# VH-VL binders against Probable pyridoxal 5'-phosphate synthase subunit pdx2 (pdx2), part 8

Target 1, 248 residues: Probable pyridoxal 5'-phosphate synthase subunit pdx2 (pdx2), of Dictyostelium discoideum (Social amoeba) (q54j48)
Amino acid sequence: MEELIEENNIKIGVLALQGGFKEHVEMVKSIKHCFSECENKYKYSIIVQEVKSVSDIKKLNPHGIILPGGESTSMAIIASSNNDGENIFTFLKEYIKQGNFIWGTCAGSIMLSNNVDGQKVGGQSLIGGLDVLISRNYFGRQIDSFETKINLNLKFSKNNNNSILLENFEAIFIRAPAILDVIDKENVEIIGEYIVTKKDGTKEKVITAVKQNNIIASVFHPELTNDNRFHQYFVQLVLNNHLIKIKI

## First folded at step 24 (VH-VL)

Design w2 (from v4 with light chain S99K)
Fold by OpenDDE, last read:
Structure w2 (fold): chain C 248 residues (1-248), chain A 121 residues (1-121), chain B 112 residues (1-112)
Amino acid sequence: as target 1 above (248 residues)
Amino acid sequence: QVQLVQSGSELKKPGASVKVSCKASGYTFTSYWMNWVRQAPGQGLEWMGWIRTETGNPYYADDFKGRFVFSLDTSVSTAYLQISSLKAEDTAVYYCARRPTWDYSGYLDYWGQGTLVTVSS
Amino acid sequence: DIVMTQSPDSLAVSLGERATINCKSSKSVLYSSNNKNYLAWYQQKPGQPPKLLIYYASTLESGVPDRFSGSGSGTDFTLTISSLQAEDVAVYYCQQYYKWYTFGQGTKLEIK
């Protein structure tokens, strides 16, 4: 067994404070292939672990972190940050600044957003970094939970030259937020959209997923499906970034 | 027909407060965002911010943070602009303007007639 | 902040002639995700509120005469009135909504 070059191991941390983290771990473990035939070019392995604290994250030293969704998750994260010696939010902010990848799902996407609608005016983002306006529980006002097919434009670079369109991706929304606006369109790329029919019959297009450099957000729960392509997307982004760093 | 009707002109002293109203009709009030735009006499248009009519959350442009407050009364489909600690420089016509929510756009498709606020000692 | 600069500041055009107003943004307002230019044009007549003419750089608002058209992409945009009418006397503003909202300084259009 050719010892996997340690340099080619991609480490993914899944914040495991509350809800959905197991599913994310399983999804990441299920990844067998890369979108861009990365396996043909580089031998890599994916290491995914649950992390519950800054200490855990430091120990793992992941190339990417997944922030699971759920209101309970958010609360758990907040609670954890208060109990631990090192504030996880502060750590994650720095983690992002260092260019490491982070993916927030549902509640995680809210935490990453610079502007959150539905909260008290002036409330600071917990983590921030994503230049969008996200509405908390946008779908909760109308629909508690639903599943639908959406198209996802997976962007691997800032230039539209390297994107993959996933059509009819099964997306699960659970009291989901919605991104209502992209504030900085220079750096934020839209991955997914959804058309909402309001009670009055008017249509509103909302954004369901975005990428801003090393920050990814989705308002839906890909971890609750049997489709690991979004996780694959995230891992590939992490991989690509890692390869650049190691000058490959 | 979509209409935005604003309250009448105001004359205030420096340091006073003013509250401008914008009543919407002809559409579902909460389905569109409301924006405020200021225009000083003989000057151009200046975006002040918006308020989400569905949630009541305001967003202020940097120059309009502090003394400017956006609010709503959804029961009467009305948006309000309150300016406190009025200054002479606040003398302007204030417009409310509707923003469609389709395609996360930012153009303003309907405007109120404007409210002149004059601040004079 | 994205600065919008219109040119000229004032323009006099004869009736029936073409009027052209330019607007430049300090940064591109072309969004790569949807390939749309986040630019609008407004007309403001004296004593009246602004009226939306064009959005997404080239889409004509409903009810606006077809003599109005918008063109351009990225940082350079143009509002064109193919045949100036008397009722077109107004101040015209461009607006970007790519990053928050900012307006050009306005262009006063008069009849020559």
Scores: ipSAE 0.899, ipTM 0.951, lowest interface PAE 0.5, mean pLDDT 92
Fold by ESMFold2, last read:
Structure w2 (fold): chain C 248 residues (1-248), chain A 121 residues (1-121), chain B 112 residues (1-112)
Amino acid sequence: as target 1 above (248 residues)
Amino acid sequence: QVQLVQSGSELKKPGASVKVSCKASGYTFTSYWMNWVRQAPGQGLEWMGWIRTETGNPYYADDFKGRFVFSLDTSVSTAYLQISSLKAEDTAVYYCARRPTWDYSGYLDYWGQGTLVTVSS
Amino acid sequence: DIVMTQSPDSLAVSLGERATINCKSSKSVLYSSNNKNYLAWYQQKPGQPPKLLIYYASTLESGVPDRFSGSGSGTDFTLTISSLQAEDVAVYYCQQYYKWYTFGQGTKLEIK
């Protein structure tokens, strides 16, 4: 007697404390297909919900969480001020350690970073886990927002050369941070880069998106575009992880 | 021409402080990160940390947290290393060294001439 | 935590002959994302600061004589001076910049 094929409900939480969480929800809802072939043994449905507290997260029990952009200091205050009896950032640290997937955009990428340039002792609390050096104010020092086309090398498995190149992806930067360096090059993969030409003609290369195992970070706002391919990428990573877990 | 010119040698007693300067010329000072490297007499090179010249934000290697302070004066294109509560084991040549930005790599393309700090009773 | 070990600690080579210095890292310094080895070589003459010779294991810095070359990948690297000149007497350091900075202990090159 063989086991019956089960439907897989892929559950995505979007942290709805502040910022662009509604746009992320709509982008996930717009996903019609996966990047890779649908496996003929498994059927998938995608469930996406806003989550505002540890209680909400536990109730949904999501396979992955999107941490939207916004004002990172306000998010940290709200997370610690929540009246459900548990700090959201503390819960998310454990969520990440357990191998669950998380994707931070803009301010969300700052909150996931282990090393924030200029971070003061006793300053804003962070989730951590991503071993990069990030600058909060990189692009905002010169211009508040801009759009440009970048190439994204989407990586699906650390040990496999399985990638998809997205050329000319429209990236929206709003007071965006930049990743200045990767601290753990063994485990952090670069998805996107950008070359800044300074006033003196000097070129500076910065990193705009990375993957460290179950942690994804991007400094731009794909949720504000008409292109859901980065959301497809995140959902595909969550699906792949789920498939590995149910086969063991 | 890119030049990093450091302040002269210092002779100090234990417990004193010293401030080493590194004046940059021939490039835009705030476009490149500055590093500090120590070389004790007869020994190899030891990285101490960097400072982002654009922001003044420092990063210190673990062994150099506490008594070692990096700072800047961008108006005169100068980086500083201050060492407080000097100990005999702080006797070394201290170098400033520039990190290029055309990649996110950290090799050091230009070095100052070095400043000998001698700490003796 | 990446330890850089050079060999030999010192060597003597006749003028015009080849000098070879080896450097081994305790972990690979090849970054798969860009396929680059994060390894540099420096020359330090007596009483002088270090001078960059080579970065990314094999890329010669501008103004460095063509007799200098670098090779290797991953954990094993070599600096070669094809025809030793009197001005090449120095201590040579390898350096990883894969995670922070770690220098090898140095190799003293003398004229035999």
Scores: ipSAE 0.748, ipTM 0.875, lowest interface PAE 1.0, mean pLDDT 88
Fold by OpenDDE, last read:
Structure w2 (fold): chain C 248 residues (1-248), chain A 121 residues (1-121), chain B 112 residues (1-112)
Amino acid sequence: as target 1 above (248 residues)
Amino acid sequence: QVQLVQSGSELKKPGASVKVSCKASGYTFTSYWMNWVRQAPGQGLEWMGWIRTETGNPYYADDFKGRFVFSLDTSVSTAYLQISSLKAEDTAVYYCARRPTWDYSGYLDYWGQGTLVTVSS
Amino acid sequence: DIVMTQSPDSLAVSLGERATINCKSSKSVLYSSNNKNYLAWYQQKPGQPPKLLIYYASTLESGVPDRFSGSGSGTDFTLTISSLQAEDVAVYYCQQYYKWYTFGQGTKLEIK
């Protein structure tokens, strides 16, 4: 039983270069239980640690990584990659390919997107993996920052049978990007949407969060609220995947 | 009412360039994406790509990368398609078509009348 | 790429009779997130641009006569004209927008 408990330890890395990495760490630490429909009745522990380099990530060997938001975070990541022998973007690409979970918030979501509005045609994403079109600073063109309530449909499997609807989730947008389209809908699941009223009165529905297999992206900042349910969602996904791998 | 009016037919020699215009009216130009669709004589429809009218960022289908350039003049609500180094195989009717931005859809609800580009030696 | 295949390539139908055009996608265009089929139908008359008829497989575009209807889900779709009119002579195209955009090869509809 002790060995089983050790195997059920979930390790989460939070990229701690710039941005709200501390808030993410605290949110993960605050997780006490799974959702009511948790597939796993096994005891598990969550280990969360800040990681600043590829070496840190390798040392921790996390089951999931959180990429915090903020433009400063992106710049810091680029800067740090120049100091390390191994490029962090290359590492994260491989990390994702290995089936490990990654969650990008705000700037992190941009980095994970295959198509970024404003990027040179044919340009490669820093990390990539999400088959979406994301617009950088979409809300910045209209509203710098705002808070609103959105509904989140948390899907734990490809089958709609195992989903949790979070109504009136408090979402904080800070110069936030927006996902404008799902380019390939085969594996991308929409978690959240928001209706934008344009200047001319027309309405545009944008996507605020998505899941594609082991990649999660949100354009808002759940770490800046007192609601850890999105973090719970991420951790549970990581846990579910881990349990499958260890055949428990 | 919504209208997309394109420039007139073009006759070009191989190696030349052509620029087709699509002027939009009856709606806010920047609130809808603009797509380009090619139709060779007697053939079906081929999606070429779109341009975000709000940012001017183009997205090209794989077959239309390189010689095809989408651009905008938002001041006159006009989208442009430029084809360089024209080939005989570029002979076709080119359509601009509007894409709604509601519900991240991909259907095209309004079309220009089309512009015939003929490439002949 | 998702390949769209229409059938038949050409169809002749008598006035007042039902016309049926089929469209098959090489992959499902049913989106699990919203249970919508990302499929549209267009009508193109000679010398004219395409006109949107149906989107999301079964939603009739505003201004389109109700004799037009779309049905199907997943990979198999059908455009139906309940009572063919003279003005319905055209080439009809299906389009998927599930993964980028691709069109069927078209179906030419004529009056018998």
Scores: ipSAE 0.896, ipTM 0.951, lowest interface PAE 0.5, mean pLDDT 92

Design w2 (from v4 with light chain S99K)
Fold by ESMFold2, fold request of step 26:
Structure w2 (fold): chain C 248 residues (1-248), chain A 121 residues (1-121), chain B 112 residues (1-112)
Amino acid sequence: as target 1 above (248 residues)
Amino acid sequence: QVQLVQSGSELKKPGASVKVSCKASGYTFTSYWMNWVRQAPGQGLEWMGWIRTETGNPYYADDFKGRFVFSLDTSVSTAYLQISSLKAEDTAVYYCARRPTWDYSGYLDYWGQGTLVTVSS
Amino acid sequence: DIVMTQSPDSLAVSLGERATINCKSSKSVLYSSNNKNYLAWYQQKPGQPPKLLIYYASTLESGVPDRFSGSGSGTDFTLTISSLQAEDVAVYYCQQYYKWYTFGQGTKLEIK
């Protein structure tokens, strides 16, 4: 009976190497209900924990992991320390391949990308798996930070059959990257976009959030807002995936 | 009026190098990505890659990694294609072509007149 | 790795008559996230560079005569010239820009 209640626990790891991991933890803790799965018949609880090593991740055995933003070079160096016998990025590559959910914010989205514009030999190590072209510091080249309202088309399955529109979501950009193009349009769904007006009046459309199956990326910082709906979205995806696994 | 004016025909020996220029006018050069496209004599069109004119960062199609180098001189609104270790199979017309940025994926809206590079001994 | 195949390889059409060129992609170029077909058509007149006619399968580029139209979705696309003019003699190329770029082999259009 008690084991059945425990089976409804959703475990979220937040990679705590550097950056805004505490803000992510607090946002996940603030989730009282998900979009559609908070039913009296099936109870679930959210367990969220900072993870700093492969050992921490294995102990938690999370259903999903959040990669916060931060200084991406420092995070890559710390991740490659190999102090518990495994490189964290190498472990996360396998974690993703196994179908576990991962969400990268800002620098975290860069670390998940397969193609980083201007990536050099000997450059920053990456996790990969997300088939987009991302540009580091795209917005920061003009202004360090800004806030603006964007629309988010939250995708729960392919073909937009189960999508929710969040209008006028307040998005916080801090030296943020931008996704310039989607390489694998068959598997990558666009959640958010933004139109930049250049000095000459030319418009450039960039992508601010995507979903590729179990990989979520956003270039903005939902964790720095009063709106936990993007964290609710991620937890809902993790919950949906868990429910599919226990039925099979 | 948007215009892409390329350098003139080149006659080269195998093993030599060539640098094709593409000078843009009628728009802000750094606001649009530049692509290079090859057309061998009597053949169709083959995309070679692009360069972000804002940053100078290139991307090469798989078949063009190595001997083909894209570069820019933004002070004169000019993109360059350099081909080293020329082979007879490099004989083609080379086009520069502009990509609009109002959508995240782009067709090629304006093309240069083409530069014929002939490689023979 | 998307192959674009055009048909026919060449055709001759009388002035004022309808010309139809087909383009088939080996994979769908319809992006479900925005419901757009990432397909373009180009005209290349003898001795000239290609010129953009149509993008997103059916949207005419500015300055292109409205006798040109594009249709189709997914893997099958058609370029139609409703009333052929002498200046329409060219090779026509379809192109996917769903995953970078691939061009069809071209269709040579002549006046019968």
Scores: ipSAE 0.753, ipTM 0.878, lowest interface PAE 0.9, mean pLDDT 88
Fold by ESMFold2, fold request of step 26:
Parts: structure tokens; C-alpha cells; sequence
Structure w2 (fold): chain C 248 residues (1-248), chain A 121 residues (1-121), chain B 112 residues (1-112)
């Protein structure tokens, strides 16, 4: 008789202050398999819940958090005025420092960035941690929204030379930012790029998704597509991190 | 065809201000970032920062926060460096230099001829 | 900060001979995500602005004579002039653009 492998519950919080948090929850719920072959030895289930306060986050004790897009100023105000007396963004700074996984989409990627182009002293509060330079509304200056196919080079571990190429991934951009430069090239890996052709024919390369250790950022909205593979990627990263912490 | 033409030499007293211009031609000014680089007499090159010509948003290297201000006039395809409260140590040649856009990090492919700013009593 | 150190500080080379200038960075400027070295070389002739020679360590800028070449990776880089000409008298700078910009102190090249 073979010994039953204990079930591992992977807990994902989706910050439900503004933006597409319901779509993220549904995408996570739709995940049946991840990229890894860990299923032969470990059983796991995915628990996903909306979190609206530090109290909610502490109660769930999630292994990873998704930070949806929305209006970044409004989210900062809502985060600072939480009725339980703790600023969610301040809590998330420590959550990240402790090595827990976080993924920001669109405005969520702005809030995770250490360097926001045009940011003034005393301006909007941010979470930080991601050492890139990001431009608010980069694509929105031309058009409100658009869709295009991009390639994504999914990175799982810097120490392991493995990645998975997702070709022709449907990327939905809604008043989207763009990452203009990577400040810490030692720790930030590029997952996605895009070449903008400006009206004068000038081509400008921008970054659409990155990974810095436990921080994932994308400027597009995978939660608005029929393709859950980016959500699978995030959950796999969370699972891998959990397995390392329990030393398996 | 790409040209960056800077304003002429300046002789100033300590405490004055100066505004160096850099006029671009042969390309779409707002499509390329502009950098400023300082070279003190007999010294090497020192990067001061950049300005995004599309938005007017500047970034200053740590040593150049405060008295150094980057600005633009896109109607005449011109970048400006203004230095206030001039000190003798500001005596240098100041260059504008363009960053290409085909990569998200770039070297400096075209340089202005330089503007000598001399600060002495 | 990434410090760029050039050697030698000065170099005298006979016409038609090979000149070699070294540049060392305090940290690697190789970006593993795209396998590019974010290093450039500039030539500054007396009384002139710097002129771009080489980018990504080894890619020759358009219009630069093919006697110029660059090599190296990570922290150690070399600019080579295969057959020195009189017009090559200049100060040569390396520059990292891995994290903003830092220039080496310069190497003065003279004809022996």
C-alpha cells in the first residue's frame, strides 16, 4: 500500500479594492493543472478569496496575492482609509519583503514599481519593491484600449535555466502603462516585450511583463481573456515557493 | 542628418544662472529621450540625467538634483539645461546627447557640440 | 553604482600597429534576459564632442571604420584598433548603460 501524499492548499488572495478582481478570481478557479509535473507526488488545491483589508489578508494567510488593475489614485486612497486601522499598502510592503508572492496587473504593476515616471515628492502612495521605471497611461495616450498578440517567455527560476514560451498570447491593453526600463537587471527578468510604431514611423521597444523574484508585473489584462495560462504561471510560482519553504 | 546644435559659450559670475539650449533636427524630437552630460576642464564625462521629450518628465542623477533643471520647447524641437545659483565648480562643457528608442536601455548615439559655461569672479 | 575603470591611462602606439584599451566594470553589465553586454565605447578627439564607436560591447556603429572592434563580456572589455591611423589620436571612454550611465576615466591614445 502506497502512502497517501498530504494535500497542499495553495491560498491566493485577490485584492478587491477596485478593478477586475472578480475576473481574476474566476481565472484562478478555472485552473485545473499547472506547468509542473509535481502532481505525481503532491496533491494540491487552490483556494482563492477576495481580500479587502489587512484583517482579511491575515485571516486567509495567503501564499500569493494578485493586485488587480484599476485607478491607482483611488486604490491608494481606499487602502489608506481601511476601517480596521491598517494601511493595506504598508502591510503589502512587508508581505513582499518576507518573500511572499505578488502579481500586479495594469495599475497594480504601477503600484508595485519603485520608479514611476513623473512621480512627484508627496505624490500618490505606492507599494514598491519592483525595480523598474514605469510610465502611467503610456498606451492610453494613443487609444483607450487595444488587443494584440504577444510572446511571453515565462521564467520559473533564475538558478534553473528553464522557461516556457507562450506564443501569440492575447494581450488586452486598457489605458495601460508600459515599463520603460529595468533598473535592477540582475534581479528583474523580462517576460514580455512590445514594439510600438509611432506616427512618425519611429519604433520604440517597451516591456509588458517582468519577474523580480517574488514580484510579478504585467501591464496587460490576462484576466479578461479566455486563456488562463498566465494565472497558471503565477499559481505554479506560488506552489514552487511553498514547496521550497517546507523543504521538499 | 541628425544634428544637435547647442547655444554658445557663457561667461558668468557666481550666483547667476545660465540656460543652455540644444536644438534638434533631422528626426522627430518627441520620439527620442534627451540626456545631458557634463565634462569639467581636463576631466572625464559625467552623466547628469535625461528628459523624456514626449512628456517633459525629467530624471536627475543624484549629484544633479536641485540647481539643475531640464526643460523643453517642443514647438522648436529644443531641450534646455538651466543651472541656477552658479558656483565655480559648475565650470564645464555641457553636452546634450540622444538615446535611441529601439531598445529599452540605450547608449548615446548623437551628441551636441557642447557648450562651455565658465563661472568666475 | 557601477564603477568603470580603464587601463592604461595613456597609451602611445606606432602608426599601423595594434592599440588595445581595457575597461573593467565593478559589476557585470551582462543582462541575462537578453544576453547582451550593456557597454559602449566613445572616441573624443581634441576639441570635439564624444563620438559613439561601439555598442553592446562589440557592435560597430554605422560609419565607424572597421579597424575598430570591441570584445569582452561581463566585467572585462577591450577596444582594439587593428592598424592605428593618425586620425585616431583621441581620448577613448567606455560607458556602461546597464543601470543608467557611468563612464570610465578615459584613455589617451597618442602616436609613438
Amino acid sequence: as target 1 above (248 residues)
Amino acid sequence: QVQLVQSGSELKKPGASVKVSCKASGYTFTSYWMNWVRQAPGQGLEWMGWIRTETGNPYYADDFKGRFVFSLDTSVSTAYLQISSLKAEDTAVYYCARRPTWDYSGYLDYWGQGTLVTVSS
Amino acid sequence: DIVMTQSPDSLAVSLGERATINCKSSKSVLYSSNNKNYLAWYQQKPGQPPKLLIYYASTLESGVPDRFSGSGSGTDFTLTISSLQAEDVAVYYCQQYYKWYTFGQGTKLEIK
Scores: ipSAE 0.722, ipTM 0.860, lowest interface PAE 1.0, mean pLDDT 87

